# VH-VL binders against b1a7s3r263to410: the designs that were tried, part 39

Target 1, 148 residues: b1a7s3r263to410
Amino acid sequence: VTIVYDTMHYSTQKMAHEIAEGIMAEGYDVEMFFLHEDERSEIVKSILDSKAIAIGAPTINDEPYPSIGDLMYYLKGLRFERTGIKRKAVTFGSMGGKGGTPASLGKDLGEYGFDVVDTCEVYYVPDEEENKACFKLGQKLVEEAKKI
Key: E = the ipSAE of ESMFold2; O = the ipSAE of OpenDDE; V2 = 0.75 times the mean of E and O plus 0.25 times the DockQ between their complexes.

## First folded at step 15 (VH-VL; framework fv_ponezumab)

Design m4 (at its last look DockQ between E and O 0.81; V2 from the best seeds 0.00; counts 0 for: pae E 3.0 > 2)
Fold by ESMFold2, look of step 15:
Structure m4 (fold): chain C 148 residues (1-148), chain A 117 residues (1-117), chain B 112 residues (1-112)
Amino acid sequence: as target 1 above (148 residues)
Amino acid sequence: QVQLVQSGAEVKKPGASVKVSCKASGYTFTYYYIHWVRQAPGQGLEWMGRIHPSGGRTKYAERLQDRVTMTRDTSTSTVYMELSSLRSEDTAVYYCARTFGRYFDYWGQGTTVTVSS
Amino acid sequence: DVVMTQSPLSLPVTLGQPASISCKSSESLVYSDGNTYLNWFQQRPGQSPRRLIYWVSELDSGVPDRFSGSGSGTDFTLKISRVEAEDVGVYYCMQGTHWPRTFGQGTRLEIK
């Protein structure tokens, strides 16, 4: 399972870690990518080799984070809908204002050929219950991806 | 608590190789990049490269990429940095450090490598 | 790579007096998200580096408020309002905006 994120602070990264915990609790490996650190070609290669992905970013000024927009543009151009594989996806993110990035990303991923099974969004820093929700999101992603 | 524990000091001759280990504990090893930074005596910090334990992806500083190799062992939560074709100017303290977000939050204690004839 | 240039490289200061360290980058440190990822580190003799400031001006936990950071774009400053004996060491700026992360050469702070 491939997890890709960007973050302003640590909140979205913490969500990614909790999602990874849920995935690994179901016995599956995770490869994590931080958009600032990793090449798009490596990220796309991992996505192509995965049946399930998680994509996360914070919202700034009520708009999607620019680095995620760049990745999404790339994914659109690769035409995943034509691969014949309906990969499973979740989206996640933190917000300091209105939010809505996970839902927007989910809509776009659906149009690119992914089956978006759920989303998770938190205000600022995830609390304990929000951490549990991210953990369960990871479990749900794997459940949906198994032989479906 | 998060801890990065490095292997002990080494003395090497020019032309040899050195392999420094960095064992992580107190957190999930595969979630965080580990970077290597060195510091020659009386000098500043020089970034050498980094590895992400999930997948083992590496990137190296251009000046060093012909001589440096970073690997990890997820079963022991350990990162290794190997520097080959050692020169006297490679004498330094070598640090591993973890990033959280965009900054280094935990550092190893440092490993002194001395290259002398 | 983005070059980070500090001045001065050596800074002897009388105890109780202010100190100021400049850091200049070869490229803007404003990231595509609008944030500036400029950090300051302190390294006391024989110790690993310790972060003092992140996001240009935000003090890390446990850092005395006699430390302050300022600047924008390519020009940044670390200030100590009143130098104390414990402040002896080398100070580094570091940028986290561009890959790879790069450090300034360091400024050695000494008590005269």
Scores: ipSAE 0.392, ipTM 0.748, lowest interface PAE 3.0, mean pLDDT 84
Fold by OpenDDE, look of step 15:
Parts: structure tokens; C-alpha cells; sequence
Structure m4 (fold): chain C 148 residues (1-148), chain A 117 residues (1-117), chain B 112 residues (1-112)
């Protein structure tokens, strides 16, 4: 499973970690990418090799984090709907205002040929309940991926 | 508590290789990048590269990419940095450091590597 | 590579007096997200580096409020309002915006 995220105040990173915990609890490996640290080519390669992905980014200025836009635009061009595999996906992110990034990313991924199974969004730092929700999101992703 | 414990001091001849280890504990090993930074005697800090343990992805400083290899063992939560074709100028204290996102938040105690004929 | 230039390289200071270190980057350190990833590290004699400041001005946990960071774009400053004996060591700025990560030369703070 590929997890890709960007983060500003590291709330989205925390979410990514909890999602990873959920995935790993189900006995699956996770390869985690942080957009500021990793190359797009490496991320895309991992996504291509994955049946399931989790993509997360915070909301800034009522839009998804700029770096995730770069990745999404690239993914759009790859035409995943033509790969013969309908990959499972979840989206996640933190917000300080209206939010909407997970829904936006989910919509785009759906258009790109992914099966978006669920989303998770938190206001600022995730609390214990929200962390559990992220954990469950990871589990759900794996359960759906098993159907492929 | 987060800890990075590095292997002991090394003395090598020019042309040899050295492999320094960095054992991580107190956190989930596969969630955070490990960077390597070295410091020659009386000199500043030089970034060498980094590895992400979840996939073993590496990024090296251009000056060292032909001689440096970073690896990880997830079963032991250990990262390795191997430097080959050692030169006298490679004499330094080598640090591993964890990054929390973009920030170095924990450092190993350092490993002294001495290269001398 | 982004060159980080510190000044001064040697900083003798009288106890109780303020200190200031400059760090200039050859390129803007503003990232695409609008944040500036400039860090300050302290390295006491015989110890590993320790992060003092991130995001130009945010103090790390446990760092005395005697320390402060400021700046923008390419010009940054670390200030110590009242230097104490424990502040002796070398201070480094580091940019986390561009690859490769790069450090300043270091500023050695000593007590006069």
C-alpha cells in the first residue's frame, strides 16, 4: 500500500501514520511518501505497483496543498483507468477552516480511475477519536483492496 | 523515548570502506526518514543523504553519491551508511538524524571515523 | 546548491550580553506552501547538534526564550538576549527548502 502525503503543521502527517497503523495491523506493508522529501517519479512508481493508495494533504487558502496539485495533475495524465486495475483509494487531510481537500482529491482520483472508498478530514490536530477514525480508514482500505 | 544509537568508532586505511549503523527505537521505524550528516574535525556540518525505511528510498549528496550507500533493516530498526574508497578527508564524526517532516528532531551520538595510512 | 553564509564565524561575547548571528541564503527559502524552512542548530562541545529554532522563528521545546529567530526570504538572524555559559558552542543555520540540504559554516560562540 502506498501512502502519499504533504503536511504543514504535521497534522496530516499524523493522520498518515494512523492510517499506516491500520494498514499494518491487517498485515500489509506500507510505503510512505512525503512530498517535500520524495521525487514524483518514485511516488508514481509506487502507486503503479500498488492496489491501494492513501493520499493526504492539508487545506491551505481553501484549496489543497499546492504540492499535491502537482502530483494529482501528473496522475491525471497517466490514465490509470487504462491500466486494467481499479485501485482502491482513500484520501485524508487536516484543515484550519472550511477544508475540502480530501473530498477534492477523492473526486479527482475517481475521475482518474480509482475506487475511492472513504475519506477522513480533521480540524487542526487530530484528537484520539479522529486518530482512531484514521486507523479504521487504513483498515477499510485494506479490506477493499483484498477484493481486487 | 526516541533514541538513535550509532556504532562505535572506526579506523580505516585509505581506499577501504566503512559501514556505520544507526539503531532507532522509541517510535515506528518505517514512518520517518533518517539523514546522515558528517563533520570533519573543526569543520561544519555536511549533509550526506537520507533514506526512508519503508521502501529503502535514498537521496544522496551529489559529491558522495558514487561512494555512499544507505540501507535499512526493518527487522532490527537499523539504518546503515557505507562509505567506500575512503580518503583522509573522510575523517569525521558521522551523525544519523531522524526527521519529523522537514525538521531534524533527534540525533545519534555520532560515530568517529578516522582514515589514515 | 543553496549556499548558506553565516556571520560572524567567531563570536566572543561577555556573559549577560546579547548576541546576534546572521545567516544569508543564496536563494529564497520560501517553499511552494509559503513557509520558510530555515532552522538553527546548537552544538555544544563534544555533543551532537540540537535544534533550537524551526520555521525561522519557532522555538523548539525546552529551548530557553532567550533565543529568538527572525528573517525572511534570504536573510535570517538568531539572537540571544542574554548569553549564558551554557550557550558556548557552534551555531548553524540550515535550510530545509531545497535539495540538497545545506548548512551555514557555523558560528563559534565563546565567552570573553
Amino acid sequence: as target 1 above (148 residues)
Amino acid sequence: QVQLVQSGAEVKKPGASVKVSCKASGYTFTYYYIHWVRQAPGQGLEWMGRIHPSGGRTKYAERLQDRVTMTRDTSTSTVYMELSSLRSEDTAVYYCARTFGRYFDYWGQGTTVTVSS
Amino acid sequence: DVVMTQSPLSLPVTLGQPASISCKSSESLVYSDGNTYLNWFQQRPGQSPRRLIYWVSELDSGVPDRFSGSGSGTDFTLKISRVEAEDVGVYYCMQGTHWPRTFGQGTRLEIK
Scores: ipSAE 0.907, ipTM 0.955, lowest interface PAE 0.5, mean pLDDT 96
ESMFold2 (binder alone), look of step 15: mean pLDDT 90; pTM 0.838

Design m5 (at its last look DockQ between E and O 0.75; V2 from the best seeds 0.00; counts 0 for: pae E 3.3 > 2)
Fold by ESMFold2, look of step 15:
Structure m5 (fold): chain C 148 residues (1-148), chain A 117 residues (1-117), chain B 112 residues (1-112)
Amino acid sequence: as target 1 above (148 residues)
Amino acid sequence: QVQLVQSGAEVKKPGASVKVSCKASGYTFTYYYIHWVRQAPGQGLEWMGRIHPSGGRTKYAERLQDRVTMTRDTSTSTVYMELSSLRSEDTAVYYCARTFGSYFDYWGQGTTVTVSS
Amino acid sequence: DVVMTQSPLSLPVTLGQPASISCKSSESLVYSNKNTYLNWFQQRPGQSPRRLIYWVSELDSGVPDRFSGSGSGTDFTLKISRVEAEDVGVYYCMQGTHWPRTFGQGTRLEIK
C-alpha cells in the first residue's frame, strides 16, 4: 500500500501515520512518500505496484495544497483507466476553515480510474477520535483492496 | 522517548571501509526518513544522504554517491551507512538524524571515525 | 548547491543582553508548496545538534521563549532576547528546500 502526502503543520503527516497503523494492523506493508522528499517517478512506480493508495494534503485558503496538484496532474496524464485494474484509494487532509481537499482529490482520482473508498478530513490537529477514524480508514482501505 | 543510538568509534586506515549503525527506538521506524550528516574536526555540518526505511529508497550527496551506501533492517529498526575508499579527510563525527516534515527533530549521539595511517 | 551564509561567525555577548544571528541563502527558500524550510540548530560543545526553530519561526518543544526566528525569502534572523549562560554554543541555520540540504557555517556564541 502506497501513502503519499504533503503537510503544513504536521497534521496531515500525523493522519498518514495513523492510516498506516490501520493498514499494518491488517498485516500489510506500507510505503510512505512525502512529496517534498521524493521524486515523482518513484511515487508513480509504487502506485503502479500497489492495489491501494492513500493521498493526503491540507487545505490552504479553502484550496488544495499546491504541491499535491502537481502529482495529481501527472497521474491524470498516465490514464490509469487503461490499465485494466481499478485500484482502491482513500484521501485525507487537515483544514483550518471550509476544507474540501479530500473530497476534491477523491473526485479527481475517480476520474483517473481509482475506486475511492472513503475520505477523512480533520480540523487543525487530529484528536483521539479522529486518530481512531484514520486508523479505521486504513483498515477499510485494505478490506476493500482484498476484493480485487 | 525517541532515541537514535549509534555504533561505537572506529579507527580505519586509508582505503578501508566503515559501516556505522543507527538503531531507532520509541517510534515506528518505517514512518520517518533517516539522514546522515557528518562534521569534520573544527568544521561545520555536511549532509551525506538519507534513506526511508519503508521502501529502503535512498538519496546521496553527489560528491559522495560513488562511495556511500545506506541500508536498513526493519526487523531490528536499524539504519546503516557505509563509506568506502576512506581518506584522511573522511575523519569526522557521523550523525544519523530523523526528520519530521523536512526538519531534523532527533539526532544520534554521533560516531567518531578516524582515518589515519 | 544553495549557499547559507551566517553572520557574525563569532558572537561574544554579555549575560542578559540580546543577541542576533543573521542567515542569508543564495536562493529563495520558498518551496512550491509555499512552505519555507529554514531551520535553526544549537550545538553545545561535545554534543549533538539540537533543533531550536523550524519553518523559520516555530519554536521546537522545550525551547525557551527568549529564542525567536524571523525572515523570508533569502534573509533570516535568530534572536535571543536575553542571553543566559546555557546559551553558549554554535548555532547553525539549515535549508531544507533544495537538494542537497545545506547548513550555514555556524555562529559561535560566547559569554564575554
Scores: ipSAE 0.396, ipTM 0.779, lowest interface PAE 3.3, mean pLDDT 85
Fold by OpenDDE, look of step 15:
Structure m5 (fold): chain C 148 residues (1-148), chain A 117 residues (1-117), chain B 112 residues (1-112)
Amino acid sequence: as target 1 above (148 residues)
Amino acid sequence: QVQLVQSGAEVKKPGASVKVSCKASGYTFTYYYIHWVRQAPGQGLEWMGRIHPSGGRTKYAERLQDRVTMTRDTSTSTVYMELSSLRSEDTAVYYCARTFGSYFDYWGQGTTVTVSS
Amino acid sequence: DVVMTQSPLSLPVTLGQPASISCKSSESLVYSNKNTYLNWFQQRPGQSPRRLIYWVSELDSGVPDRFSGSGSGTDFTLKISRVEAEDVGVYYCMQGTHWPRTFGQGTRLEIK
């Protein structure tokens, strides 16, 4: 499973970790990518090799974080709907206002040929309940991926 | 608590290779990057590269790219840094460090590598 | 590579007096997420580096409030309001915005 995230104040990173915990609890490995640290080519390669992905980014100015837009635009061009595999996906992110990034990313991924199974969004730093929700999101992703 | 424990001091001849280990504990090993930074005697800090343990992805300093190899063993939560074709100028204390995002929040105790004829 | 330039390189200070270290980057350290990944590290004699400050001005846990960081863009400053004996060591700024990661030359703080 590929987890890709960007983060501003590392709330989205925390979400990514909880999602990873959920995935790993089901006995699956994760490859974690942080957009600030990793190359787009490496991320895309991992996604291509994955049946399931989790993509997360914070909301800024009522839009997804710009760096994730770069990745999404690239993914759009790869035409995943033509790969013969309908990959499972979840989206997640933190917000400081209206939010909407997970839904936006989910919509795009759906258009790209992914099966978006669920989303998770938190306001600022995730609390214990929200962390559990992220954990469950990871589990759900794996359960859906098993169907492929 | 988070700990990074490095292997012991090394003495090598020029042209040899050295492999330093960094064992991580107190956190989920595959969630955080490990960076390597070295410090020649009486000199400053030099970034060497980093590895992400979840996939083994590496990024190296250009000056060392041809001589440095970073690897990880997830079963033992250990990262390795191997430097080949050693030179006298490679004499330094080598540190591993965990990053939270781009922040170096935990450091190993350092490993002294001496390269001498 | 982004060059980090510290000044001074040697900083003799009388106990109880303030200290200030400058760090200048050859490029802006403001990242696309609007964070500035400028860090300050302290390295006491014979020890590993220790992070003091991240995001230009955020103190790490356990760091005395005698330490403070400021600056923006390409100009940054570490200040110690009252230098203590335990503050002796070398201080490094580091940028985490650009690849490769780079450090300043280090500033050696000594007691007069």
Scores: ipSAE 0.910, ipTM 0.956, lowest interface PAE 0.5, mean pLDDT 96
ESMFold2 (binder alone), look of step 15: mean pLDDT 91; pTM 0.872

Design m6 (at its last look DockQ between E and O 0.87; V2 from the best seeds 0.00; counts 0 for: pae E 3.3 > 2)
Fold by OpenDDE, look of step 15:
Structure m6 (fold): chain C 148 residues (1-148), chain A 117 residues (1-117), chain B 112 residues (1-112)
Amino acid sequence: as target 1 above (148 residues)
Amino acid sequence: QVQLVQSGAEVKKPGASVKVSCKASGYTFTYYYIHWVRQAPGQGLEWMGRIHPSGGRTKYAERLQDRVTMTRDTSTSTVYMELSSLRSEDTAVYYCARTFGLYFDYWGQGTTVTVSS
Amino acid sequence: DVVMTQSPLSLPVTLGQPASISCKSSESLVYSDGNTYLNWFQQRPGQSPRRLIYWVSELDSGVPDRFSGSGSGTDFTLKISRVEAEDVGVYYCMQGTHWPRTFGQGTRLEIK
């Protein structure tokens, strides 16, 4: 499973970790990417090799983090719908206002040929219940991926 | 508690290789990058590269790219830094450090590597 | 590579007096997300580096409020309002915006 995220105040990173915990609890490995640290080519390679992905970014100015836009635009061009595999996906992110990034990312991934199974969004720092929700999101992703 | 424990001091001849280990504990090993930074005697800090343990992805400083190899063992939560074709100028204290995002929040105790004929 | 230039390189200070260290980057350290990833580290004699400040001005947990960071773009400053004996060591700025990551030369703070 590939997890890709960007983060501003590291709330989205925390979400990514909880999602990873859920995935790993089901006995699956996770390869985690932080957009500020990793190259797009490495991320894309991992996604291509994955049946399931989790993509997360915070909301800024009522839009997804710009860096995630770069990745999404690239993914669009890869035409995943032509790969013969309908990969499972979840989206997640933190917000300081209206939010909407997970939904936006989910919509795009759906258009790219992914099966978006669920989303998770938190206001600022995730609390204990929100962390549990992220954990469950990871589990759900794996459960859906097993169907492929 | 988060800890990074490095292997002991090394003395090597020029042309040899050294492999320093960094064992992580107190957190989920595969979630955080490990960076390597070295410091020659009386000199400043030099970034060498980093590895992400979840996939073993590496990024190296260009100056060291041909001589440095970073690896990880997820079963032991250990990262390794191997430097080959050692030179006298490679004499330094070598540090591993964990990053939370871009924050170097935890450091190993350092490993002294001495290269001398 | 982004060059980080510190000044001064040697900083003798009388106990109780303030200290100031400058760090200049050859390129802007403002990242695409709008954040500036400039860090300050302290390295006491015989110890590993310790993070003091991130995001130019945010103090790490446990760092005394005697320390402060400021600056923007390419010019940054670390200040110590009242130097104490435990502050002796070498201070490094580091940029986390560009690859490769780069450090300043270090500033050695000593007590006069």
Scores: ipSAE 0.893, ipTM 0.950, lowest interface PAE 0.5, mean pLDDT 95
Fold by ESMFold2, look of step 15:
Structure m6 (fold): chain C 148 residues (1-148), chain A 117 residues (1-117), chain B 112 residues (1-112)
Amino acid sequence: as target 1 above (148 residues)
Amino acid sequence: QVQLVQSGAEVKKPGASVKVSCKASGYTFTYYYIHWVRQAPGQGLEWMGRIHPSGGRTKYAERLQDRVTMTRDTSTSTVYMELSSLRSEDTAVYYCARTFGLYFDYWGQGTTVTVSS
Amino acid sequence: DVVMTQSPLSLPVTLGQPASISCKSSESLVYSDGNTYLNWFQQRPGQSPRRLIYWVSELDSGVPDRFSGSGSGTDFTLKISRVEAEDVGVYYCMQGTHWPRTFGQGTRLEIK
């Protein structure tokens, strides 16, 4: 499973870690990418080799993080619906205002050929209940991916 | 507790190779990048490269990319840095360090590598 | 690569007096998220580097209040309000905004 994120105050990274814990609790490995540190080509290669992905970004002033927009533009151009695999996806993120980034990313991924299973959004920093929700999101992603 | 424990000091001849290990504990190894930074005697810090244990992805400093290889073993939570074709200028203390976000938050104790004839 | 330039490179100070270290970058350190990823590290004699400050001005856990950071864009400062004997060592700035990460040359702080 491929997890891709960018983060404002490390909140989205914490969410990514909890999603990964849920995935690993189901016995599956995770490959993690941080958009600041990794090249887009490496991320796309991992996505192409995966049946399930999680994509996350924080919201800046009610807008998606700019770096995630670059990735989404690239994914649109790759025509994932033509690969013969309908990959499962979840989206996640932290918000500093009105939010909506996970839902927007999910809609875009659906248009790009992914089966978006669920989303998770938290305000600023995830609390204990929100961490639990991220953990369950990881479990759900794996359960859906097993159906492929 | 987060710990990065490195292998012991090495003395090498010019032209040889050295492989330094960095064993991680106290956290989930595959979630965090590990970077390597070295410091020649009396000099500043030089970034060498990094690896992400989830997949083993590497990126190296351009000056060193022909001679450095970083690997990991997820079963032992250990990262390795191998530097080949050693020169006297490679005499340094070699550190591994973890990042959280964009920051180095934990460092290994350092491994002294001495290259002498 | 982004060049980080520190001054002074050697800083002798009297115990109890203030110290100030400058760090200048060749490019803006403001990232696309609006944050500035400038760090300060301390390396005491015979020890590995230790993070003091992140995000220009935020003190790391366990760092005394006598340390402070300031600056913006390309110009940054580390200050020690009252230097103590334990502060002897080399101080580095480091930028995390651009790949690859780069360090300043270091400032050696000594007690007169």
Scores: ipSAE 0.389, ipTM 0.744, lowest interface PAE 3.3, mean pLDDT 84
ESMFold2 (binder alone), look of step 15: mean pLDDT 89; pTM 0.809

Design m7 (at its last look DockQ between E and O 0.75; V2 from the best seeds 0.00; counts 0 for: pae E 3.1 > 2)
Fold by OpenDDE, look of step 15:
Order: structure tokens, then C-alpha cells, then sequence
Structure m7 (fold): chain C 148 residues (1-148), chain A 117 residues (1-117), chain B 112 residues (1-112)
């Protein structure tokens, strides 16, 4: 499973970690990418090799982080609908206002040929219940991926 | 608590290789990048490269790219830094450091590597 | 590579007096997310580096409030309001915005 995220104040990173915990609890490995640290080519390679992905980014100015937009635009061009499999996906992110990034990312991934199974969004730092929700999101992703 | 424990001091001849280990504990090993930074005697800090333990992805300083190899063992939560074709100028204290995002929040105790004929 | 230039390189200070270290980057350290990934590290004699400040001005946990960081873009400053004996060591700025990661030369703080 590939997890890709960007983060501003590391709330989205925390979410990514909880999602990873959920995935790993189901006995699956996770490869985690942070857009500030990793190259797009490496991320894309991992996604191509994955049946399931989790993509997350915070909301800024009522839009997803620009860096995640770069990745999404690249993914669009890869035409995943032509790869022969419908990969499972979840989206997640933190926000300090109206939010909407997980839904936006989910919509795009759906158009690219992914099966978006669920989303998770938190206001600022995730609390204990929100962390549990992220954990469950990871588990759900794996359960859906098993169907492929 | 988070800890990075490095292997002991090394003495090597020029042309040899050295492999330093960094064992992580107190957190989920596969969630954070590990960076390597070295410091020659009386000199400043030099970034060598980094590895992400979840996939073993590496990024190296250009100056060391041909001689440095970073690896990880997830079963032991250990990162390794191997430097080959050692030179006298490679004499330094080598540090591993955890990167929370883009800043190093925890450091190993350092490993002294001495290269001398 | 982004060059980090510190000044001064040697900083003798009288106990109880303030200290200031400058760090200049050859390029802006503002990242696309709006954050500036400028960090300050302290290295006491015989010890590993210790992070003092991240994001230009955020103090790490356990760091005395005598320490403060400021700046923007390419110019940054670390200040110590009242130098104490335990502050002796070398201080490094480090940028985490660009690849490769780069450090300043270090500033050695000593007690007069």
C-alpha cells in the first residue's frame, strides 16, 4: 500500500501515520511518501505497483496544497483506467477552515480510474476519535483492496 | 522515548569500506526518514544523505553519491551507512538523525571513523 | 547548492550578556507550503547536535526561552538574551527547504 501526503503543521502527517497503523494492523506493508522529501517519479512508481493508495494533503486557500496538485496532474496523464486494475483509494487531510481537499482529491482519483472507498478530514490537529477514524480508514482500504 | 543508537568507533585503512549502523527505538521505524550527517575534526556539519525505511528510498549528497550506500533492516529497526574507498578526509564523526519533516529532531550519539595509513 | 553563511564564526561573550548569530542563505528558504524551513542546532563540546529552533522561530521542547529565532526569506538570526555557561558550544543554521540539505559553517560561542 502506498501512502502519499503533504503537510503544513504535520497534522496531515499524523493522519497518514494513523492510516498506516490501520493498514499494518491488517498485515500489509506500507510505503510512505512525503512530498517535501520525495521525488514524484518515485511516488508514481510506487502507486503503479500498488493495489491500494492513500493520498492526503492539507487545505490552503480552500484548495488542496499546490504540491499535491502537481502529483494529481501527473497521475491524470498516466491513465490508470488503462492499467487493467481498479486500484482502491482513500483520501485524507487536515484543514483550518472550510476544507474540502479529501473530497477534491477523491473526485479526481475517481476520474483517473481509482475506486475511492472513503475519506477522512480533520480540523487542525486530529483528536483521539479522529485518529481512530483514520486508523479505521486504513483498515477499510485494506479490506477493499483484498477484493482485487 | 525516541532513541538512535549507533555502532562503535571504526579505524580503517585508505581504500577500505566502513559500515555504520543506527538502531532506532521508541517510535514506528518505518514512518520517519533517517539522515546521515558527518563532522570532520574541528569542522562543521556535512549532510551525506537520507533513507526512508518504509521503502528503502535514498537520496545522497552528490559528492558522495558514488561511494555511499544507505540501507535499512525493518526487522531490527536499523539503518546502515556504508562508505567505500575511504580517504583520510573521511575521518569524522558520523551521525544519524531522524527527520520529523524537514528538521532533525533526534540524533544518534555519533560514530567516530578514523582513516589512516 | 544553497549556501548558508553564518556570522560571526567566533563569538566570545561575557556571562549574562546577550548574543546574536546571523545566518544568510543564498536562496530564499520559503517553501511552496508557505513555511520557511530554517533550523538552528546547538552542539556542546563532545556531544551530538541538538535542535533548538525550527521554522525560523519555533523553540523545540525543553529549550530555554532565552533562545529566540527570527528572520525571513534569506536572512535569519539566532539570539540568546542572557548567555549562560551551558550555552558554550557551536551553533549551526540548517536549511530544510532545498536539496541537498546544507548547514552554515557554525558559530563557536565561548565565554570571555
Amino acid sequence: as target 1 above (148 residues)
Amino acid sequence: QVQLVQSGAEVKKPGASVKVSCKASGYTFTYYYIHWVRQAPGQGLEWMGRIHPSGGRTKYAERLQDRVTMTRDTSTSTVYMELSSLRSEDTAVYYCARNFGSYFDYWGQGTTVTVSS
Amino acid sequence: DVVMTQSPLSLPVTLGQPASISCKSSESLVYSDGNTYLNWFQQRPGQSPRRLIYWVSELDSGVPDRFSGSGSGTDFTLKISRVEAEDVGVYYCMQGTHWPRTFGQGTRLEIK
Scores: ipSAE 0.901, ipTM 0.955, lowest interface PAE 0.5, mean pLDDT 95
Fold by ESMFold2, look of step 15:
Structure m7 (fold): chain C 148 residues (1-148), chain A 117 residues (1-117), chain B 112 residues (1-112)
Amino acid sequence: as target 1 above (148 residues)
Amino acid sequence: QVQLVQSGAEVKKPGASVKVSCKASGYTFTYYYIHWVRQAPGQGLEWMGRIHPSGGRTKYAERLQDRVTMTRDTSTSTVYMELSSLRSEDTAVYYCARNFGSYFDYWGQGTTVTVSS
Amino acid sequence: DVVMTQSPLSLPVTLGQPASISCKSSESLVYSDGNTYLNWFQQRPGQSPRRLIYWVSELDSGVPDRFSGSGSGTDFTLKISRVEAEDVGVYYCMQGTHWPRTFGQGTRLEIK
């Protein structure tokens, strides 16, 4: 399972960690990518080799940052519907205002050929219940991916 | 609780190789990048490269890319840095440091590598 | 490579007085994710570097609040409101926005 995240503060990072814990609790490995640290080509390779992905980015003013937009544009061009596998996806992120980045990313991924099974968005910093929700989101992603 | 414990000091001859280990504890090893930074005697800090344990992917400083190799062993939570074709200017203290979203919140104790004929 | 220039390189200071260290980068440190990856590290004599501040102004846990960071773009400052004896050492700024990651040349803080 491939987790890709972008973060403004540690909120999205915390969510990524909890999702990873949920995946690993089901006995599956996770490959983690921070958009600032990793090459786009490496991220895309991991996604192509995965049945399940999680993509996260924060929302500030209803606009995604250029780094996540670059990845999404590249995924659009790959035409995942042609692979014969409808990969499972979740989106996640934190918000400080209006929000909606996880939903927007999910809509786009659906158009690109992914089966977006859920989204998770948190205001500012996840509390204990929101951390549990992220953990369960990881478990749900694995459960859905097994159906492939 | 987070610790990065490095292997001991090394004395090497020019042309040899050195392999320094960095063992992580107190956190989930595969969540964080490990970077390597070196410091020549009396000098500042120089970034060498980094590895992410979840997949083993690497990125190296261009000036070192032909001589440096970074690997990891997830079963022992250990990262290795190997520098080959050693020369006297490689004499330095070598540090590992971890990264996730911000830079180098924890550092290893350092490993002194001395290259002398 | 992005050049990080610190000033001053040597900073003698009287106990209890403020201290200020400047760091300038040759390129903007704002990354396309909106973050500015500028950090400050302290290296006490005989020790590994220790992070003080990340993302320009965020104080690391366990760092006294007499330390603060500020700045934007290419100009950054580390301040100590009241210098204590334990603050002796070398201070480095570091940028994490551009490859390769680069450090300033260091500022040696000494008690007068």
Scores: ipSAE 0.444, ipTM 0.811, lowest interface PAE 3.1, mean pLDDT 86
ESMFold2 (binder alone), look of step 15: mean pLDDT 90; pTM 0.852

